# Ledger of designs, part 13: VH-VL binders against Uncharacterized protein B0228.1

Target 1, 207 residues: Uncharacterized protein B0228.1, of Caenorhabditis elegans (q09220)
Amino acid sequence: AVVTPSIENHKMENASVTISKVPISHRPRGFTAGSDSKKLAVQRFKLLISDFLSDAQLSKSIDVAAVGMHKGKSMDDILDDVYTRLRRTLSTKQISELAKAQKGLVEDLDEKSAKLVKARVKRMIVYSFDPAAEQIHKYATRPSMAFALIAETINERFVGSVKDLIRDVLTPKEYDIFRKHYHPHIFKLDNIGNNTEAVRTTTHETF
Key: E = the ipSAE of ESMFold2; O = the ipSAE of ESMFold2 at other seeds; V2 = 0.75 times the mean of E and O plus 0.25 times the DockQ between their complexes.

## First folded at step 4 (VH-VL; framework fv_utomilumab)

Design a18 (from u10a with light chain L94Y)
Fold by ESMFold2-Fast, scan of step 4:
Structure a18 (fold): chain C 207 residues (1-207), chain A 120 residues (1-120), chain B 108 residues (1-108)
Amino acid sequence: as target 1 above (207 residues)
Amino acid sequence: EVQLVQSGAEVKKPGESLRISCKGSGYSFTEYWISWVRQMPGKGLEWMGKIYPSDSYTNYSPSFQGQVTISADKSISTAYLQWSSLKASDTAMYYCAHTEYDFLTGYDYWGQGTLVTVSS
Amino acid sequence: SYELTQPPSVSVSPGQTASITCSGDKLGDEYAHWYQQKPGQSPVLVIYQDSKRPSGIPERFSGSNSGNTATLTISGTQAMDEADYYCQAWDSSYEYVVFGGGTKLTVL
């Protein structure tokens, strides 16, 4: 039986509903989005590239990569920043290996999935701010995971195939945890360009 | 074919303990949620909670948290709803219901119901 | 606490269209599901994910969900459609399943 991929939005009118943001001045003291979320973003980025860089080289790029992830840059943009900052300290072989890792994130994807992978980097910033996200990290690099998570958090536009996409990457329990912890803190489609601000101001205040 | 078969009707006195059951068949029992739903005589449906049998992860409605225990035995594909001390207000029909992703799919299969009557 | 409100009863003549509403704060941001329950029987899923019909449910059943209100629509209503109807959604925190109070559909 052939399942036809579908992008349809039963909640088209409500896909644009935004999450109210908590101003920085209203955040509890002792928990700062810039420092603490940056540490979690660094941990997330390090898991992707540590095998390709020495400890000394990792330490040089770690803040640049973390700032990029925190600000919602795409994986391509983040890795380009890493190449730019470390160019003088990276060997030709290490640059090639890092480029292969980046290509692996998008290879064998159709055009729609490749575009959605960029939005996944912004979703991964949300996951890096929540301790429960560590359990889900193991699936975060799979293309089908990115597609399912993006559909659930920013679009709500997938009809009948959504269940099949989710089943490929999340158990019913993992999906339930994802919905409970992440959906309320992620703004809808109209505000995708403001994703990191919403994560920083709302996720840190609610979880 | 998915089937949920519940245990038979119960007549109990206040203060007694009770456990009712819901046996699943025709699907992989550990890969789907089982929810419990109460319906008091002449009234509507109330969601009580759910269990994921693979690891017995539970989630309860705030109205039922601490009042009942939901559990499952994977070896016999059976979910349970249990009271340590019944009250007259527990008199109701209790349904178990099946779903994969309840947010997306709703409750596609239901047990036949177990009538619990609590009276002195 | 999140609640779904339904009218307690709706009456319609055979062949006419019945509309049953379900209201909740920002319900259109959630998926609504609908169940039919006849006396002495278990509920039956008739609409899931706002507007989708399970296999075996007649085309005369349809659904919509926008703003604060989900609607179950039964066109060409028949005597066999007489039943109680319940909407279902998630609470605003996405942690708990919530049912509406139910609507008794009478087909005269």
Scores: ipSAE 0.270, ipTM 0.773, lowest interface PAE 3.2, mean pLDDT 67

Design a19 (from u10a with light chain L94G)
Fold by ESMFold2-Fast, scan of step 4:
Structure a19 (fold): chain C 207 residues (1-207), chain A 120 residues (1-120), chain B 108 residues (1-108)
Amino acid sequence: as target 1 above (207 residues)
Amino acid sequence: EVQLVQSGAEVKKPGESLRISCKGSGYSFTEYWISWVRQMPGKGLEWMGKIYPSDSYTNYSPSFQGQVTISADKSISTAYLQWSSLKASDTAMYYCAHTEYDFLTGYDYWGQGTLVTVSS
Amino acid sequence: SYELTQPPSVSVSPGQTASITCSGDKLGDEYAHWYQQKPGQSPVLVIYQDSKRPSGIPERFSGSNSGNTATLTISGTQAMDEADYYCQAWDSSGEYVVFGGGTKLTVL
């Protein structure tokens, strides 16, 4: 079942992060939209993989005692507060470029897919400008959410093979390490729109 | 075209060391996995382990961890399988096999095999 | 440890369809690959990603994979198809490659 692997991924949230030894690679160079559907899919997949690899690299250096989080606030609320403050310090040019890139990444997506991609883009923007928010995010993010975002990214408007998409963003070694964190069926391009919703609901209700 | 050429047959005694080789050509040697596969006489295929030559990252089957060493020399596009002390039970055909992503592509090219005979 | 189970032998007459199965826990969630090995020769990849044929492999070879069972199907089986067939997949941990025990196909 597609739902079962998503639940399994959630249960392994911290274990998966701590075992990766790969140097950070395939980072997004910038948030630029492509009119080519393959380029758009590759760009979205790079965002997901880069965030995953960044989290894995950070696991050893995170000091749990140093991470402050307001009791009763969700991760999304904390990120939204940080993002709001951050936007006040950015120049008009920077705001425009980020908005343009985000619009390009979410054009023509359904509402739920767009919401997940926007959340990931928001997280990447916060990471780029506020390192403290990056550490807070680490303790609140669930692997099941990453799985849902990857599943949507792979499925959305990609007309080539899954192998071609993976080849564009991961070396064979990086793919091996990535696979340990996610169930292999995501690479079969199953229709998992409902699974994405189920994973988000399970994560919200459980943790 | 991708080719894997393995070293010739070996006849050894128990306790001796041995290193056999697999030379890749026709592709970017450092960017693809090389796996070693054992086939005992009259038996099936057994995956032993693999190496990513770019940084010599290895992954071994639990059955072969500590029994053999897999290495590669990227300057001559050659992977190696080595025993410090051979046993009679190491008598087998040994294949090297090429893959980009073994989950997705399978093993698309194979060496011709190296027959290792260990007898007293 | 994760195990892929194949029947030890399958026999068919020339021109008939041969089916070789490979069973493993949740194997349908993995990609199955199939290899042909003739006596004294190296294995040859005949099916990858459950159902795809490499260049040079005849159209009579096909594959499927669902639930716990992957199947290699050879339609219009010929004497030259007589060989050992091995399935291959990743184990459930995603760390190790696993081969099935092999099936000897006899065409008689």
Scores: ipSAE 0.256, ipTM 0.746, lowest interface PAE 3.3, mean pLDDT 69

Design a32 (from u10a with heavy chain H98R; at its last look DockQ between E and O 0.54; V2 from the best seeds 0.68)
Fold by ESMFold2, look of step 5:
Structure a32 (fold): chain C 207 residues (1-207), chain A 120 residues (1-120), chain B 108 residues (1-108)
Amino acid sequence: as target 1 above (207 residues)
Amino acid sequence: EVQLVQSGAEVKKPGESLRISCKGSGYSFTEYWISWVRQMPGKGLEWMGKIYPSDSYTNYSPSFQGQVTISADKSISTAYLQWSSLKASDTAMYYCARTEYDFLTGYDYWGQGTLVTVSS
Amino acid sequence: SYELTQPPSVSVSPGQTASITCSGDKLGDEYAHWYQQKPGQSPVLVIYQDSKRPSGIPERFSGSNSGNTATLTISGTQAMDEADYYCQAWDSSLEYVVFGGGTKLTVL
């Protein structure tokens, strides 16, 4: 089992640590006939965050997350709920890849440091997404409206800001080692658009 | 104890109007979808549509859009299914059922059914 | 909306394992639920979220869902399991509830 220990919040006090704000829409526009906000959320997750999971795994994980957000659960609880269901569906190949990444992280950092690095990464994800989850709770009057709000939250700027924060809370050595073993096959850590061309999101089948 | 109690059996003639009811008790009525499901004699279950009583949002199966009206009265925890003009082909058993999250939780409680018979 | 296809009937001997399928395009992307309906009765939820059993449902009922097919499995089938069985899922495109056509399980 991959267990990330809880870590007490510690804010870095310097000018290089910032969190970009991304507005969430007041009312989702995806709740019209013929819309498929869940498929859009899946597509954006695969593009920006991770294509490690299958469409089925992602679709069902987003279902669990949408319920948690609609109920007003913390992002910590939501991630736990998602993981509890998801871990039972992982393939032998996925399990092997996760084990290899964990082993590599431990070998390059040691067991204690590897746990702390993963805990800090998880903490930054929670810190960044918790306010968005709270807004989804406030604005999603019906459970399925959460899908449009989730899809809007998973955008290039906001996800890029989370990735930058993860880089900032790790030392350069810790970040390079974490990236070496997790990027890109488990978790995408590079921002889209590192070249001079604009990144285009494929949303052709968003219904 | 969660219950969905439906109105009694109806015998009607073609062209007559009808409204049947489904009263929920023992739970937070506005936090659960209510679906209506038709079962014609000897046939399977057909989803007709659903309502979210909190905001009265309705969504209908294409087969039933424009054929029936689904509504709810939150103050008495009751959902309704109504026809403006019944047809003989509306003869069926009609169930209401609840689910908390339509994409996730399944229909865990069903009403006892309302038999509607439409004949000359 | 998409369709869920079930075999119209399945027959099994008492004590044997019954397997009822439900097929739909990318059904594994959604949670599947199963209902038992005995003659003259309302449907009863027997499996939800692919494989979970509600309280009061015997352990001989199990379920799975992968790819295009969900499966309800009844091990040690008993005469009292003779009923109609329906699968159900959600169509995310139009937010529709979709039922399969039903399967009559006969225990001979």
Scores: ipSAE 0.730, ipTM 0.880, lowest interface PAE 1.2, mean pLDDT 86
Fold by ESMFold2 at other seeds, look of step 5:
Structure a32 (fold): chain C 207 residues (1-207), chain A 120 residues (1-120), chain B 108 residues (1-108)
Amino acid sequence: as target 1 above (207 residues)
Amino acid sequence: EVQLVQSGAEVKKPGESLRISCKGSGYSFTEYWISWVRQMPGKGLEWMGKIYPSDSYTNYSPSFQGQVTISADKSISTAYLQWSSLKASDTAMYYCARTEYDFLTGYDYWGQGTLVTVSS
Amino acid sequence: SYELTQPPSVSVSPGQTASITCSGDKLGDEYAHWYQQKPGQSPVLVIYQDSKRPSGIPERFSGSNSGNTATLTISGTQAMDEADYYCQAWDSSLEYVVFGGGTKLTVL
């Protein structure tokens, strides 16, 4: 059975990321504000996007991405470069988890629809991050400056916007099935502020 | 054909100033870091510091901060290592080496070395 | 703060496998590189990005990096492999280049 996309048009938001203008609007949880921008980028990625990869895998993937962004490569090319290196480092457990998620997606949709769902998710990620990669190319005069810019780009507001676009590009059925098999371990689809104890219990009366 | 050519050997006395050079050719000089590396007689490699010629950003090892000055003239594709007042303990071989991305690519080309001898 | 520790020397017989280690806190989070230096010569890159060989480096050279330890492995070691070997990595907190202390490989 083929499942066609039911979304007529993407709901577009201002996707441009202004480096240095998008501050964290709440108290950072687990973020380090010190001089190690790459470690901060790893921490933010794990908090907001995915904790599927190890610190070593993420650190080295961010290195590859930083190079691509500094060179002015498209996000498509950057993701291809990252995947090419990363796939050789995946553990047997990680490979099994990815295979299980893919198998579940195919069983609940069908092979053609599962490919289309994943392609559309990737497309929204590329679309959303492509302008940020261009900004990093423009402003990062040295290659390692990209780490700070990457860390600043990976924030709750921007990542939330990407997650909204992913939801909008899929039918409700496609989204629920994708979420069932990938969320939260492979890909975090909820915002971290949703249904957290900190949001519900942080009200404090002080003088 | 990538090449890093360093200036010739130097024999100096304590207190004298010195600037040695490293000229890059066969590549885009401003897109590569240049690091300076000291090797004292019979000892290992010691990273002294680096420069990104595009914007002249420098970063020094704590052991060498304030001891030397690293600079570059991108118009002639040349990096420099400079002492304002040499000490006998500065006697060593000094290498320059390039890398495109300091966090990723390693130092694929090295200069031939400049032997600096400081003695009274 | 960040330091790379290598054994001062390693001895192997010709034809055997030599293994040179490089230890540092979470070294596996960074790419490790290896250099060979023969007496009177400049260092030569023999392994980069943990495990890749530059053009012209024999296939008997290989590398790995995980956790706290990177390893340079020379299979079928030959007399010409006798040299000093240095590991090198990057300290992301200070953006420093870090070299190990070096290992003298002796082929008996």
Scores: ipSAE 0.728, ipTM 0.879, lowest interface PAE 1.2, mean pLDDT 86
Fold by ESMFold2-Fast, scan of step 4:
Structure a32 (fold): chain C 207 residues (1-207), chain A 120 residues (1-120), chain B 108 residues (1-108)
Amino acid sequence: as target 1 above (207 residues)
Amino acid sequence: EVQLVQSGAEVKKPGESLRISCKGSGYSFTEYWISWVRQMPGKGLEWMGKIYPSDSYTNYSPSFQGQVTISADKSISTAYLQWSSLKASDTAMYYCARTEYDFLTGYDYWGQGTLVTVSS
Amino acid sequence: SYELTQPPSVSVSPGQTASITCSGDKLGDEYAHWYQQKPGQSPVLVIYQDSKRPSGIPERFSGSNSGNTATLTISGTQAMDEADYYCQAWDSSLEYVVFGGGTKLTVL
């Protein structure tokens, strides 16, 4: 029926940058997913900023956040980069409304970080990384935590086992490759969730 | 019902070749790793290696790299363990076992075992 | 090479608590899984991911893992629990699966 608007119409193609090979929003529908919780989380985030961002633009926002963390940027700096790219396609009024929506998300992330460091690490595995991404093995801790915070904001309604989270984005083989590129402790999520010092350290590094 | 069914017992002489099998049923064979585990008589379990049947990607224990070959035929949901030249020290019970994410889930289903005896 | 060490044997009276340990360098940073093997039978997964029970495994089986030691605990031990028990983890490089040497549980 009607032609779906192309991202080309938004003059954002050349601004795309990512540490993930295939962003979640760009993955084929046939890419195996055991749980609908991720779809709900993406729709929740989309509702919050739906007047301004297509799925492709949302994926670019996540990718910019990941790259910014590799460069040691704060969350605010990364979001400013996102707004700067969107200014090429959006009116001043639309940018203002998007900034208001995003401020709410950043405040939500701050509130969650002290309590949900384990969930943030889990979300990193599910939403943010291609195991083949060249920068991952070098900058695992900080980028993974920041990426997990963004994923957690997208996935407020997450339910299910860690296996269901992983199954949504990684085959068993991809998961095997992924864990080999990070320090083993990052993948021992139960220890992180039960360690008060780890919670404080992760919160400080992310915010 | 998930099942792993292994081939029957084998009696071989040193230097002979052998291939044993593990057939999966009741689940999507290509979505799970198949591992091979050796248990020498009266001894413990030793992980030999694993295969991802979807593309036949393998990973071997250093102790078994070059000693055995693990393969799979996804069209018949069967994994194989093969020796080009058997030694007396290969006498053992061999188990196949499946896992989805072995770091997280362990081995939830095991074959019944194949006894391999290597003697004169 | 990475190794997991278990006591060769543990003995308990019926109704008592059995504790089987598995020691490895920084094992608490990895997930430990536990298997029960009765004579002439295949291993059966009894605990995965340090402390979780598969469907069908009695609640008297529990697990923990911290520091260098993972522990399988069997409360109210029954004669039917008499078996060999193996711990399993990944080596620190996350490349290879390793099993402990096994513990024979005897219920007097």
Scores: ipSAE 0.220, ipTM 0.734, lowest interface PAE 3.9, mean pLDDT 66
ESMFold2 (binder alone), look of step 5: mean pLDDT 94; pTM 0.956

Design a34
Fold by ESMFold2-Fast, scan of step 4:
Structure a34 (fold): chain C 207 residues (1-207), chain A 121 residues (1-121), chain B 108 residues (1-108)
Amino acid sequence: as target 1 above (207 residues)
Amino acid sequence: EVQLVQSGAEVKKPGESLRISCKGSGYSFTEYWISWVRQMPGKGLEWMGKIYPSDSYTNYSPSFQGQVTISADKSISTAYLQWSSLKASDTAMYYCAHTEYDFLTGYFDYWGQGTLVTVSS
Amino acid sequence: SYELTQPPSVSVSPGQTASITCSGDKLGDEYAHWYQQKPGQSPVLVIYQDSKRPSGIPERFSGSNSGNTATLTISGTQAMDEADYYCQAWDSSLEYVVFGGGTKLTVL
């Protein structure tokens, strides 16, 4: 294995993703819509990759994402590639930092700190359109703890946005295959499964 | 709660330099973008650019890139819009606006009262 | 890079519903926001993210965005609603803010 996860990261890897058990037919289109637009997904993908890949890899990743906005199995391949590359480009220490940041995000942030993290996340997304900002990110050799928090937050939202796009085009069987290729900790959408009744009610009223 | 107070009206001659200001209060000045918007007499709204005061990162509309400079002084919660050399065509009302972001979407929830800039001989 | 098109003017009688449209190639993928501007005053946000109302904006103001057309709807229109209305969107690919040309609402 190229990367040896910490104990904390290993626990996240073994967490089951139960949201995939909620049938796609019970999820109304746009239920998690806070910008499931194609451009938002591409921006999040670009930002996620820019911190961890060279310019050549970033350019290739953007091209792959743009091509993969065409529906079908190509999206599964793109997302699996993104996950595999992210995991393999990070050292054990960087993975440990991301795991620790994820715990801190949930349990340690007061309201003021949460607002600051949200502001930084928004700025990092904005930076993905600035060539100068991309050059700076390209040459970052290691994320700070603050940047690790930003990267983890965007990664979770990126997976959510792309998952919403994929749910519209994949069958339940294809979605299960997609889910199986994702590390559980980056595909953490268990919260929607906990609200299955609300999703089911909305879907029935729509149909 | 959020309030933006702009500097007073200016009357200038072509070729003169000018800096107008926008002072924010009632919120954390460094945590939100401030945008500048131009409205020429009898015309619509034109976005000029924005600044994030925490690190002074700026982004300009292509129409205004190189025409103006946007800056901020976080110690006094004030953003600035500056011209090195005014033209008669710069005659307009200039607004600053507090910008709320939600994942790449930006909207202007609070506006300053405006600064009228008149450039004539 | 894209333009937002609004009708120059809309006229309604008091109590009737006013509908102001805003069309642009990217509105299907981007949020529309709406501002009210009365003569000599600063613009005021009346609708953000297609359909949400800021605190203090009457419930008679509503918005929608379908396909490439966003719509601001004012039900039971009152004389005090007479103003210029501007739609605004974000060009997320270029980080540019785009405003529509504005619509003058007349209540007579």
Scores: ipSAE 0.000, ipTM 0.440, lowest interface PAE 15.2, mean pLDDT 63

